# VH-VL binders against o60147: the designs that were tried, part 5

Target 1, 175 residues: o60147
Amino acid sequence: MLEKNKYLYIFRHIQTNQVLLSQGNVLKKTALFQLPYPLQKPVAPNGMRPAKLRKDHWVPLLKVEFPNESMFQSVFMQLLNYRKYRSVQPLTSDLLKLPIPVRRRKIMRQEVPNTIADLADILNKEKFPENSVRLQLSDKSDSEYADWPPSVQIDSEEIKLSRGFREKTTVDEAR

## First folded at step 13 (VH-VL; framework fv_dargistotug)

Design gb1
Fold by OpenDDE, second read of step 14:
Structure gb1 (fold): chain C 175 residues (1-175), chain A 120 residues (1-120), chain B 106 residues (1-106)
Amino acid sequence: as target 1 above (175 residues)
Amino acid sequence: QVQLVQSGSELKKPGASVKVSCKASGYTFTSYGMNWVRQAPGQGLEWMGWINTYTGEPTYAQGFTGRFVFSLDTSVSTAYLQISSLKAEDTAVYYCARETYYILTGFDYWGQGTLVTVSS
Amino acid sequence: DIQLTQSPSFLSASVGDRVTITCRASQGISSYLAWYQQKPGKAPKLLIYAASTLQSGVPSRFSGSGSGTEFTLTISSLQPEDFATYYCQQDYEYPTFGGGTKVEIK
């Protein structure tokens, strides 16, 4: 599956907007290790992290096609590092004024724009060849969270979702 | 005290539409997801999908896309299942069932079920 | 989708008997397995979740065990009210149910 090894998918949780990175369009349970905390029983409005992987709770946020697996791996690892770095940063004064459940929800909701911005930043630094990276978003407006380098070609078509957690494939369309 | 009360039995002709309601009480409606489960006469349970009661976003299982629509009226803590272009094969008892969003709890509360009979 | 296979489909037993029902998953689902009881004309009732956690209000004669692909529901001493159909259900991915096991009086 060499041709699939160059695809980065970013999933968002349909409730909390937390994000998970994936190689390929199928989210694996090991992706949960990207999340900092295992969760106890909470209510949805509290913005807590999921205690388990329910694939049907995650939908594709964006898809990136790289020229090769090496470039994918480089960007993937850098994205993880960016997330880790943010996780240890002090909270802003505005966030500290919020109740803990609201604060958590706010932080989680910021993961989407932050991750998109991180991706753009990483790609800007990598200086890949012009139009060598293809970016497709589930929502075109999400591309506005960052300035993209010339290496990135943004598709005009949005990602089509299948069964709420993966991109539609030719097989899915035939069903 | 937690209760899910569904609308009454329905008798429909092929091609017609039906809308089943599931009214929740005894808990915060938007704090739990709502599942829909179908059971044909003498058959087993079949998961149809679920709706996020907080965001309103529905997710449909394979085989339940197109003619099946989940919706909400949060002002009255009610979830709805609408089936259009009814077929004889849609004859079944339909259940709503509550589930937590994040942890393993199973479907801990169920509606009493709504029988939908499709017959010419 | 994950398929769950229950065995047996039918089980005849007497009051006081120890009853065991098996549920097998087509792939590993860790402990994301629940058990339900359904009586004729009634909605299913949750008995066990997370493979082995007893739902509040359910008699202690019910127990669940297993992990991965093999799961069991056990009724230590069958009571008259326990004659029903039992279903396993996974929620590791999209929820799916087993085919059911009908426990009948011998």
Scores: ipSAE 0.015, ipTM 0.624, lowest interface PAE 7.0, mean pLDDT 86
Fold by ESMFold2-Fast, scan of step 13:
Order: sequence, then C-alpha cells, then structure tokens
Structure gb1 (fold): chain C 175 residues (1-175), chain A 120 residues (1-120), chain B 106 residues (1-106)
Amino acid sequence: as target 1 above (175 residues)
Amino acid sequence: QVQLVQSGSELKKPGASVKVSCKASGYTFTSYGMNWVRQAPGQGLEWMGWINTYTGEPTYAQGFTGRFVFSLDTSVSTAYLQISSLKAEDTAVYYCARETYYILTGFDYWGQGTLVTVSS
Amino acid sequence: DIQLTQSPSFLSASVGDRVTITCRASQGISSYLAWYQQKPGKAPKLLIYAASTLQSGVPSRFSGSGSGTEFTLTISSLQPEDFATYYCQQDYEYPTFGGGTKVEIK
C-alpha cells in the first residue's frame, strides 16, 4: 500500500544520466523545468522550449520512503534547492575548455552522484529516527556515492528498470 | 524559425585568405555553440572544430590549427571562419552547424554551405 | 579521435526496398550517435539523434538502433526522395563522421 506524499521518486535519463525528482511514480512534463537551461547561464531564453518529455527515456534511479509527509516535503524542497544552487555556480575552468557536447556529457553524468550526495547531505543534517528513511535503488552501487546516516535503511532488493516504478510487485503492494 | 545563412562562394589563389560568415537567427545566439564542418568535392564530412558562443573561445580539431581561425560577433549573431595561406587542398564546401542544446547528439540546424575554391 | 566506419560505401536499391546501413565505432560511444541525410548540393539534414530517436518531421520509415560500438540506420520502404548519401556522427568525444553511404537508384 502506498501512502500519498511520503515517497520521493527519482528518475535518471537513459542516455544522458540527467536526474528528475518526482512526487509521484509517473514522471510529468513539469519536471523538465528542473533541468538547467542554458548550462552557462541557468535561465531559459524567451521563446525556447526544453526537449519533449519521452517517458520511455526515463528510468527509476531511487525511491525514498519518509516517516511522514512533513519530512518528505522538507527533504524534497531542499533537494530542489540544492539542484538550483548547483545550476548557478560558475563552471570550473577545466569544464569551460571542453567542447559543449563533451562538457554536457561530463556535467550530466555527475547528476546521479550529485543527487545521491545531496540527499545524503540533507539526511545527515536532519535528526531523523534510526532506520526511519528507506531507500530502494535500481543499482545498489549508486549508494556508494555518499555516506549515509543511521536514519537510513537501504533495501536489499533493487528496483526493476523495465517499466518505471512498479507498484504491485508483492501481495501487500497489490492491494 | 531557426536559420543559419552563410556568405557566398569564393574563388581564391593559393596564399590568399578567405573569411566565411554564418549569420544565425530565430534563437538566442549565445545559448548554442557553433560547429564548422568541411566537405571536399566528392568527399565526406569532416569536423573542423567549434566555438563557444557565450565565451568566444574556439576549439580546433586535429589538422585545423594554425591557418584556421574561428571568431564571432555576438551583436549581429554571426560566426566567422577565416582561412589564411590558402592551399589547393582547402577547396571544399564549408558548413556552419548549430550544436543541439537539449539533444546531446548531433547538429540540428546547418547553414547552406560556402564553396571555397583555391586554384592556381 | 574516435573513428566511425560505415558499410557499405555504396548501395543500389529500388523504391520499396528495405535498406540497412551500418556504422561501427572504434571505441564505445554509448548512444551518442546521430544519422544525417545529404542530397547533392545541399547541407546535411539530421534524421536521428541519440542512436534511435527520430528527429521531428522525419518520416517513420527511418529508424535507428544500436549502442556502444555497433549502430544501424534502416529505411523500411525506400521512397524516391530517399536517394541520398547517409552519414553517421558521434559526439561522445570530439565529433567525427563516418565515411558516408551513397544510396543510388538501381
């Protein structure tokens, strides 16, 4: 059984490794506004549009279960703020020297480790009860991008990548 | 609508120089880098390099350092390719092509090409 | 630089034929491969990006597949306007193009 507003669903792009955060198990077009545009200046030009949302190009990265809606909301908002903060920081001179396709690849590859690190940083600053936050990953090795506080429990079972976040994979979840 | 319009064909003697222009319209010029691609008569496409339209910094592919200079004038949304000390082997159609910003692969809009002929 | 090898370099085909063009990379490039169509005297036109995603306005008879080092462009039922030269291109590192495949009338 899923409780509304206490699950954070994190998706990654199959080609670019970019990350989108969602309050629901299905990604919505509005999530695309999380993407930086342009990379050198994080403001979309008037009249420009981001790439079309193709839901089949986004796969599960991580599902986070929080103790309650209040904690979910706090962490979710902080993750969006961390992402916004990262998008306005100056690029390093090393990155600025690279052709834009190579630069994009490097920056976008970092969104998975950055998102994991940001989540861990937020959870380390909060004093949540032991084992109160449950993480389920599509690839358990991604948990190694950060050091987790005692409040975090990482599931032994990975999320299956073939059809997004599956809601009805066990008898209890099928109700 | 996005358009890249290049300058007209050039006929030059060996040792001369040429400057090809590529005027962009229909988008924010500094939000997309500009690539230069060469195609010799009857041959395939060859990437020459790119210029960062926000910073003005060029990057050249191997084989295109020295005689080739990428520059831009952001006030008129125009990129330039200058070739000095022209050689017969420089005879080719030169294309400017816009990088894809959200599509990480390929070049989505191309100029019509500028034929540069170097003949003795 | 990453080298792209296209095969065949030339093919003769008839309207209605299924045409397959292969592009092989000298090292893994994930899905950072695009396909272009070029008609005589014209600039190249982007057909497919990210190995398999069809560019807006491109007919559905064109499709791309593959990842890593082996990629394929398929035209399911060749039309008269499809007689052209086709190029693959990677930008996993500095951009490079394949040698091209010329599709001619049989």
Scores: ipSAE 0.008, ipTM 0.543, lowest interface PAE 8.4, mean pLDDT 82

Design gb10
Fold by OpenDDE, second read of step 14:
Structure gb10 (fold): chain C 175 residues (1-175), chain A 120 residues (1-120), chain B 106 residues (1-106)
Amino acid sequence: as target 1 above (175 residues)
Amino acid sequence: QVQLVQSGSELKKPGASVKVSCKASGYTFTSYDMNWVRQAPGQGLEWMGWINTYTGEPTYAQGFTGRFVFSLDTSVSTAYLQISSLKAEDTAVYYCARETYYILTGFDYWGQGTLVTVSS
Amino acid sequence: DIQLTQSPSFLSASVGDRVTITCRASQGISSYLAWYQQKPGKAPKLLIYAASTLQSGVPSRFSGSGSGTEFTLTISSLQPEDFATYYCQQDYEYPTFGGGTKVEIK
């Protein structure tokens, strides 16, 4: 539906804090390609791409409503590019001293603040109309990871968390 | 070697409570989710939910909310299932089962099961 | 929730027979399917995961195939120790099990 096409959802893994981007509130299995491919058989807690998508291991981190699908697509693609850019940056000396699995885990755990900061940076550069972008966070404190432009209206209400790649609904609460 | 050892059989009256334990050994307890599966006599397997051993957060399947509580004692690598207000229909074998975060999927190791009989 | 339907529910076979069990999902689950064997009074044992990958230590006479909504477990030559109940399980979403297939001696 057209209404869903203008929504960006960011999900985090409940253990690793890895981040996946989604168009709409249903995370697709193809989102796994956003995660780094391991050289060996990996463990998800080590920050590697799992063998499969476990929907119930991911919860919404934030929701962004754009004025239209075009704006969504622009921001979505830029977010992916920012992630790729970070992945090729030199590691800090402290990280290099750690075993590879630990290092990878630490890097992945930084994806939440990094992604939020990236989003803010992208939106600052886009200079969308004032209050044209609605941001809703699962934790309002996460908004503190970045300075937001006037185009962003931060919702005072937090999104309701639900495992399974969607917002928690009344039906979900009844289960 | 990986092992899941559950507590012994229980005989309870309706309205009572029971707590089943599942002690893990031979692996890092907090690196794998622990699932609970119920099997009524002569019936199939029914997934009850799981507990994230890293975060301690439980998730319950539909129909297993309220009276069923998953918990952990990570210091002894043990998962617990507590059932309160027991009913006759709760009579079943209860299994704990490990779920890996590796490329290996499925429940690769199971406890031996705990029979809980609820009878007046 | 995703429903899994196994067929048949009961199967009579002889040693040496080729046995085929089907599992159908109510929606597409890609290859997120596992097969288990359960003997009376024992816990289930993982046989196959990811629809077609054989678990370590499982005899090669067991094989799995399928994707999407149709899956099959095959025992190429039934052995005496293979008489048991078999379950399919999906974990594309919250896990659900099939109703089981009991393989009995003819």
Scores: ipSAE 0.019, ipTM 0.631, lowest interface PAE 6.3, mean pLDDT 86
Fold by ESMFold2-Fast, scan of step 13:
Structure gb10 (fold): chain C 175 residues (1-175), chain A 120 residues (1-120), chain B 106 residues (1-106)
Amino acid sequence: as target 1 above (175 residues)
Amino acid sequence: QVQLVQSGSELKKPGASVKVSCKASGYTFTSYDMNWVRQAPGQGLEWMGWINTYTGEPTYAQGFTGRFVFSLDTSVSTAYLQISSLKAEDTAVYYCARETYYILTGFDYWGQGTLVTVSS
Amino acid sequence: DIQLTQSPSFLSASVGDRVTITCRASQGISSYLAWYQQKPGKAPKLLIYAASTLQSGVPSRFSGSGSGTEFTLTISSLQPEDFATYYCQQDYEYPTFGGGTKVEIK
């Protein structure tokens, strides 16, 4: 079944800056499969229960509201494709010189700028109506990683990263 | 199409040296690092080390320091494994294997293997 | 070094069977695990990377799951061409392989 959702939520890891995409304001443990550099975490004996996403380790990066579900699905799928494409492209000469662990750390740090740039690129390719896409960021300076099309309206209010907000956006497995 | 083609089988005496080649084609050689994996008769896979194809810097697993040397000739897209002072216990099939893209796990393409037999 | 323990070492199965192979790491490796198939006289073939991602061209009956220290490779309906030895491999640190699981005809 198709999901009738018009919101995209993007989360970032506070230590690594790795990014997760979500169709809702709640991260599910399966979102970890998006990560090319999965985080080390305790696991239950015999793997009967997968480790939880740490509630305090993931914070909202941005939220996008689309005018309808079909536009949401198009952009969401294109973002997943951009992330997959980036993961298999040859690295720059500067990165190739580095030992693998240092290389991975540098790549992880670029996921936030890259994801924002990719989102803007997709929205620039799609000719959506003026002011039809609403973007809200946790840090408005992150909008400077890209040039936005006329279809995008950036909210003057930032997403607040208080304890209460984290509770409402739930980043761990609900039980 | 990506291919890794290795040199043919070798029969050597103890104390001799051998140099195994692994010629890559179908991709940019310096964009993927090369690994060496050994498999003794009837045994499992054993990682020997890797070489950074961009810098030429080798890294060896603990059991493969000293007598084993990884090298490259980037002009012909070829990686080499040299084993000096051969011992009977070096008898094995030696594989070269390309590292998957840097953010993925595993080795996506393998050479066909080179059998090195060390006997008196 | 990170040690990988595979179980079982040997498995007898029939065509159509569901086969599960396990791989346990001596420490947490997140999802830095790959699975390989090796047929007699041939080089290993990558089946799954990042614990659960199917390599292009690999049949959908193969699947991987797990994270941290416990991992599984599942073949949902064994085919004649699937009789082989299977290896897990980590690269969270320096690469290491499991001991292998030989899947033979019952």
Scores: ipSAE 0.015, ipTM 0.554, lowest interface PAE 7.3, mean pLDDT 81

Design gb11
Fold by ESMFold2-Fast, scan of step 13:
Structure gb11 (fold): chain C 175 residues (1-175), chain A 120 residues (1-120), chain B 106 residues (1-106)
Amino acid sequence: as target 1 above (175 residues)
Amino acid sequence: QVQLVQSGSELKKPGASVKVSCKASGYTFTSYGMNWVRQAPGQGLEWMGWINTYTGEPTYAQGFTGRFVFSLDTSVSTAYLQISSLKAEDTAVYYCARETYYILEGFDYWGQGTLVTVSS
Amino acid sequence: DIQLTQSPSFLSASVGDRVTITCRASQGISSYLAWYQQKPGKAPKLLIYAASTLQSGVPSRFSGSGSGTEFTLTISSLQPEDFATYYCQQDYEYPTFGGGTKVEIK
């Protein structure tokens, strides 16, 4: 039900570190719409980005629980706006000096720290109640990419992929 | 409030080109992807591809590469479908349809359709 | 591409009848299936998404079920305005539509 949605699932690519946002814990192929052309290898059949979604190559990065759908929608839309802003910025002269393959790898590696920093910036600007937003990370050290506001509670338990008990995870869905 | 309004019907000769427009209103244009769907007379629905309104990147279904081009003008919230080197088999109603990137599956709003007739 | 096979391709029924339309996918698509209604001369209208979630404003006589490879659209009590062609569509990979089921009222 759309009105009951209060979770944001953030995935990362195991090789490239590119990030995809999802309202559910299973990625659909249209999530590839989020990826900008400059970060994709032109060898893809569509000539601009990878044509295939390999669910086993995307792992959970972060799960965000919001107190209500209104807050979820606000943060989600702002996060998309931050990603759009980043995608149209001119490349630095230092990046332009690098060979194209090296440059692309460097840019892709920054998506995880950039997404986390953007999320924290949005949450710092919003005036949500104390401890109202719950973060659960796959690697807790990723929380160090940003300073979090009092509205955020970071779960001490990391996201774990369980073969026997999580039928609806990305790995289990592929099964 | 949400509307997708397409350009009027076109009658073209084989070898000509056509450009169909789809103007969106009542929502933030870049928050939803835009799909193109074809329906030949008396036939079913055939997905042609989509364009990412956020990045401007098109994706084409198998069979719709080459002669078909998806584009945008975000300043006027309009998506375009251009077909070059028209053939009689391109005679169809062409629909634009929006899709949410994250929440809803399926296409929730459709344009009224543009009939393109290719005949001599 | 993922192929969707609808059955039947044509159906004739009376007002008040329970109508069932089946959509079979060539491979597992989880719940990434939508149903559309298309009336003559009109654009398609989304009825159901995520296999079983009713679109806002759609009458409750419409329902969807299934997961994986077998899906069903049910109209519990057919009304005159339900004369239409119905299409299933998957979005698990690149979108594809079923061949359609034309429902004609007797």
Scores: ipSAE 0.000, ipTM 0.482, lowest interface PAE 14.8, mean pLDDT 80
Fold by OpenDDE, second read of step 14:
Structure gb11 (fold): chain C 175 residues (1-175), chain A 120 residues (1-120), chain B 106 residues (1-106)
Amino acid sequence: as target 1 above (175 residues)
Amino acid sequence: QVQLVQSGSELKKPGASVKVSCKASGYTFTSYGMNWVRQAPGQGLEWMGWINTYTGEPTYAQGFTGRFVFSLDTSVSTAYLQISSLKAEDTAVYYCARETYYILEGFDYWGQGTLVTVSS
Amino acid sequence: DIQLTQSPSFLSASVGDRVTITCRASQGISSYLAWYQQKPGKAPKLLIYAASTLQSGVPSRFSGSGSGTEFTLTISSLQPEDFATYYCQQDYEYPTFGGGTKVEIK
C-alpha cells in the first residue's frame, strides 16, 4: 500500500487535453474538482468541467515515482497550487482576440505543457537526491516541455496505455 | 431537428466486409461523440465503442478490436463502421448513437439501425 | 467491465399499473446511469439520464431513482404505448447495458 502511494499520475482528456492529477493510476471522481465549473452546457471542446467523470475519456500523460509518499504529497500539493495561480492570471492579448469557445480550447490545450513545466519547476526547487525520481511519459517528446533536474530519471520506455484510462498492465494485455 | 440516418440493410457471406454509414444532421457533427451499439436478433444492447468526432480517435470495447473499424468523413457529417472477415455471429442490427462530451446525458439520439445479415 | 443486472427480465402488467424495474451494478457507479425504451423494430429511446433526470419530451409518469449499485425505473401508471423493452446503461466507465426488461400486456 505504501508502495502505491508514491506514484503520481497525470491524466489528459482525450479531446480537450484538460489535465487531472491523481495519486495512483485510477482516477477518482473528486479529481474533477481540479477543473473549472461550467457556467452553461458546453459544446466540445471548450475545456469546462465535465458533470461526471467518464474514466474512458482520460488517458495517462505521465507517471512519476517518488522515493516516498511525503515527497509525492509535497509535489502534488504544489502542482495544484501552480494551477490555481495560473488560473487567475490575466489572459494574453492573443487569447483575448479569440471567440470564447476557441479561447477556452486554447487555454485547456496549454494545460499539458504547462503542467509538465510546473512539475519540472517544482522538482528543480525541491532538489531531491540525484536519480531519486523516476519519470515516465506516454509520449517522450513531452519531456521537451521542460528542463529536468538531476533528481529526475526519465525512462526510455513510454507508458503503455490501455484503451481506457489507465496504464496497461500485464493483466490487461492478457485480456 | 437532430437526425442520424444509417445506410440500408446488408446481406453478406462469411469472410466478406461491410461498411455501415451514419449521417448526422441538425447539429454540429464534431460537437458530439458517436457511439456504436450492436444488437443481435432477440438479444440486448451491446456497446461496441465510440469515436471522437473532433479528433478522429476511435475507442473499441473489449471484443470489438481487430475486425471493427470506426472512421469519419466530417465533410459530410458521417460516421462509418466497417466490419471485416464477417462471421455468422456478426448478424445483428448496428446503431449509431450521439453522446455529449462533457455533460453525460446518455445517448440522446440514435440512428434507425442497420441490419447486417451474415449467411452462407 | 461493470455488469448491470436487470430484474425482472419479463414483466406482465395492465394499463394503469405501477411498474418498477430494477438495475443492479457490479460496483458503485454513483448516479452514472441512464434508462432507455425500445420497441420492436425501433431504435432505443432515452428516457432518463444521471439516474433521475427525465429526458426532454418524456412523459412525467417515468421516473428514475437510486445511486451506488441499485437503481429503479418507475412507470407510475402504465399506458398502452409503454409496452416495450427497457434497458439500463452505465457511463461510469466504458458504457455497458443491462440485459433488458420486457414489459408485456397481461
Scores: ipSAE 0.018, ipTM 0.657, lowest interface PAE 5.2, mean pLDDT 86

Design gb12
Fold by OpenDDE, second read of step 14:
Structure gb12 (fold): chain C 175 residues (1-175), chain A 120 residues (1-120), chain B 106 residues (1-106)
Amino acid sequence: as target 1 above (175 residues)
Amino acid sequence: QVQLVQSGSELKKPGASVKVSCKASGYTFTSYGMNWVRQAPGQGLEWMGWINTYTGEPTYAQGFTGRFVFSLDTSVSTAYLQISSLKAEDTAVYYCARETYYIDTGFDYWGQGTLVTVSS
Amino acid sequence: DIQLTQSPSFLSASVGDRVTITCRASQGISSYLAWYQQKPGKAPKLLIYAASTLQSGVPSRFSGSGSGTEFTLTISSLQPEDFATYYCQQDYEYPTFGGGTKVEIK
């Protein structure tokens, strides 16, 4: 039996740097529910939910291959929980001192590194077998946002995915 | 009131370059994406790509890579389309069109269009 | 890329007629569809967005319907100023336009 749901894809919005988690090779509109607050015009502040999913506005950030779906599900759920926790945290005093546009930009810049750090933290705690998790990044430098456990092997090749789309794999084709 | 005003018609020879401008007014320039749409004479509308006015990142549609360059001057709320190595088939009206980043509101405002004619 | 097919390409009608234009998508695009009107020598004008929402300032005789892969633009009673070319456009993925429907006077 082919394991179909052992891949985690993380996408980044090209403007806001908001992050969406995805399972499989399809970015579903329901992924927007990961963002807690409805969007209001004009530009969405960080953490606000776009009114629609424009797939071409999302670029791949990283891909993780797990040994099985169970491990994927565990990490996926924990990532969601980490994000929810951050969303309810108050803004730091330093951020509050900044004009709203500047504040928003700074917050936007934090989503990607925070998510990567969360992933590393979760994987460190999970204590998966050595080299059992394969990590591919769209930008190798993004791996520097965290220390990775021995369970993670980082590919030397960066992922080359279309915006809003995942790479076509045998597993994906079987769906 | 929201307005997009484009530069005037251009007549160019093959191999030359052209730069079309689209000046925005009546709204916050960086709060909306800017699309470019081409329309050859007697033909339909063709999306060329768009530029994120907030980040400056351009995205080009298939077939509009290489010779086509989107750019910005945010200080004057202006988007630019540059076409190099012009060909006869580049003869068309080029439009800039505004789009919201996150909500489905269509291309709600358009420039008046710029005719670029490429002829020997 | 998502292809949009409009039908008909040409439509002859009289003032007062009910006009319906169809737009079909090659795949599901939910409600991410807009309709535009273009008159000769002029830029396109947004009529409908989100499949069925009327743009501000557009006459109520225009309406849009549909979801998924089938969409329609309806002019309840054609007026003299409505003779033009109409385009559908999707923005579920990279934007693409339909081939257009020219509404001509009969």
Scores: ipSAE 0.016, ipTM 0.608, lowest interface PAE 7.5, mean pLDDT 86
Fold by ESMFold2-Fast, scan of step 13:
Structure gb12 (fold): chain C 175 residues (1-175), chain A 120 residues (1-120), chain B 106 residues (1-106)
Amino acid sequence: as target 1 above (175 residues)
Amino acid sequence: QVQLVQSGSELKKPGASVKVSCKASGYTFTSYGMNWVRQAPGQGLEWMGWINTYTGEPTYAQGFTGRFVFSLDTSVSTAYLQISSLKAEDTAVYYCARETYYIDTGFDYWGQGTLVTVSS
Amino acid sequence: DIQLTQSPSFLSASVGDRVTITCRASQGISSYLAWYQQKPGKAPKLLIYAASTLQSGVPSRFSGSGSGTEFTLTISSLQPEDFATYYCQQDYEYPTFGGGTKVEIK
């Protein structure tokens, strides 16, 4: 059968280091609803609207290729649950001593190492076949945030920011 | 149209107090933080701190605690900077500047500035 | 606090010149850097945020680059209205400003 989707695309914000998960290689504005707010704010009548999605402010962090759509969905949902869990944990006493804007930015900066660690944890628990999950990173040093299971193959080629999530293609090679 | 309008210039003697206002319009006041920035004559910009417009909680930069007080009146969308026991070195233009709570770095809208002169 | 050092403090230039201003941070600040233009007697105007993103309405001759500890603001072809003082600012921690660079006509 024709599989629907086998790829998880993970983006990071160039400024805040916040992370967005996507099923496609281009971010949709609805992805902003994924962002945790470290400080839970009351809903006002007109509310705080999410900042407008500036696609040029989001760059590839990593791409994950799964053996099938079912495994993609399982890992994707678990990753969203890990992010939700982190967003509701009590703040540490060290963070509570910081002024709110500094505290907020420190929490946001941890989303990249946290997401990578969470992904590795999920993949370690799933016990997929050796070399069945392929990771491609924009910066290979980010892989050091976690210990990876034998099921994971890290691509020797890094994602080039100029190409976004496009794989090496005939067109790119001809240029 | 977003605007921050500050109160007029003040001439004060040492030991007096001053209260500068910054009236916001064109957006939801409590959805954005308000920063205070000082600039002494012929000198550079110096961040003094900010106030959480929703909670009223102020945060002061090192050197701006004690004599300096940030406050709000949300019913009129106005932020205030009060300086007590004024000293000659407080002579400066004081700016309010808006910071988004979310993504953008820096301060996107600024008041026109309030000159406070402290002299005998 | 994070210190920002701007270089040069002053430069003299002619209309049409390419002007480059450097800002160095005392520690890594990722891309949490903004650039402002200030004309005499006026409030600062945000030119660039996130190190390299032009604020809406800012002319394309302005560009920013850099990440981590070294950043540059470039004006590709200086115009008469560009004679001003320029400041960098970080908000990776508590906000701090660079000392400023005054761009004056030759």
Scores: ipSAE 0.006, ipTM 0.497, lowest interface PAE 10.9, mean pLDDT 81

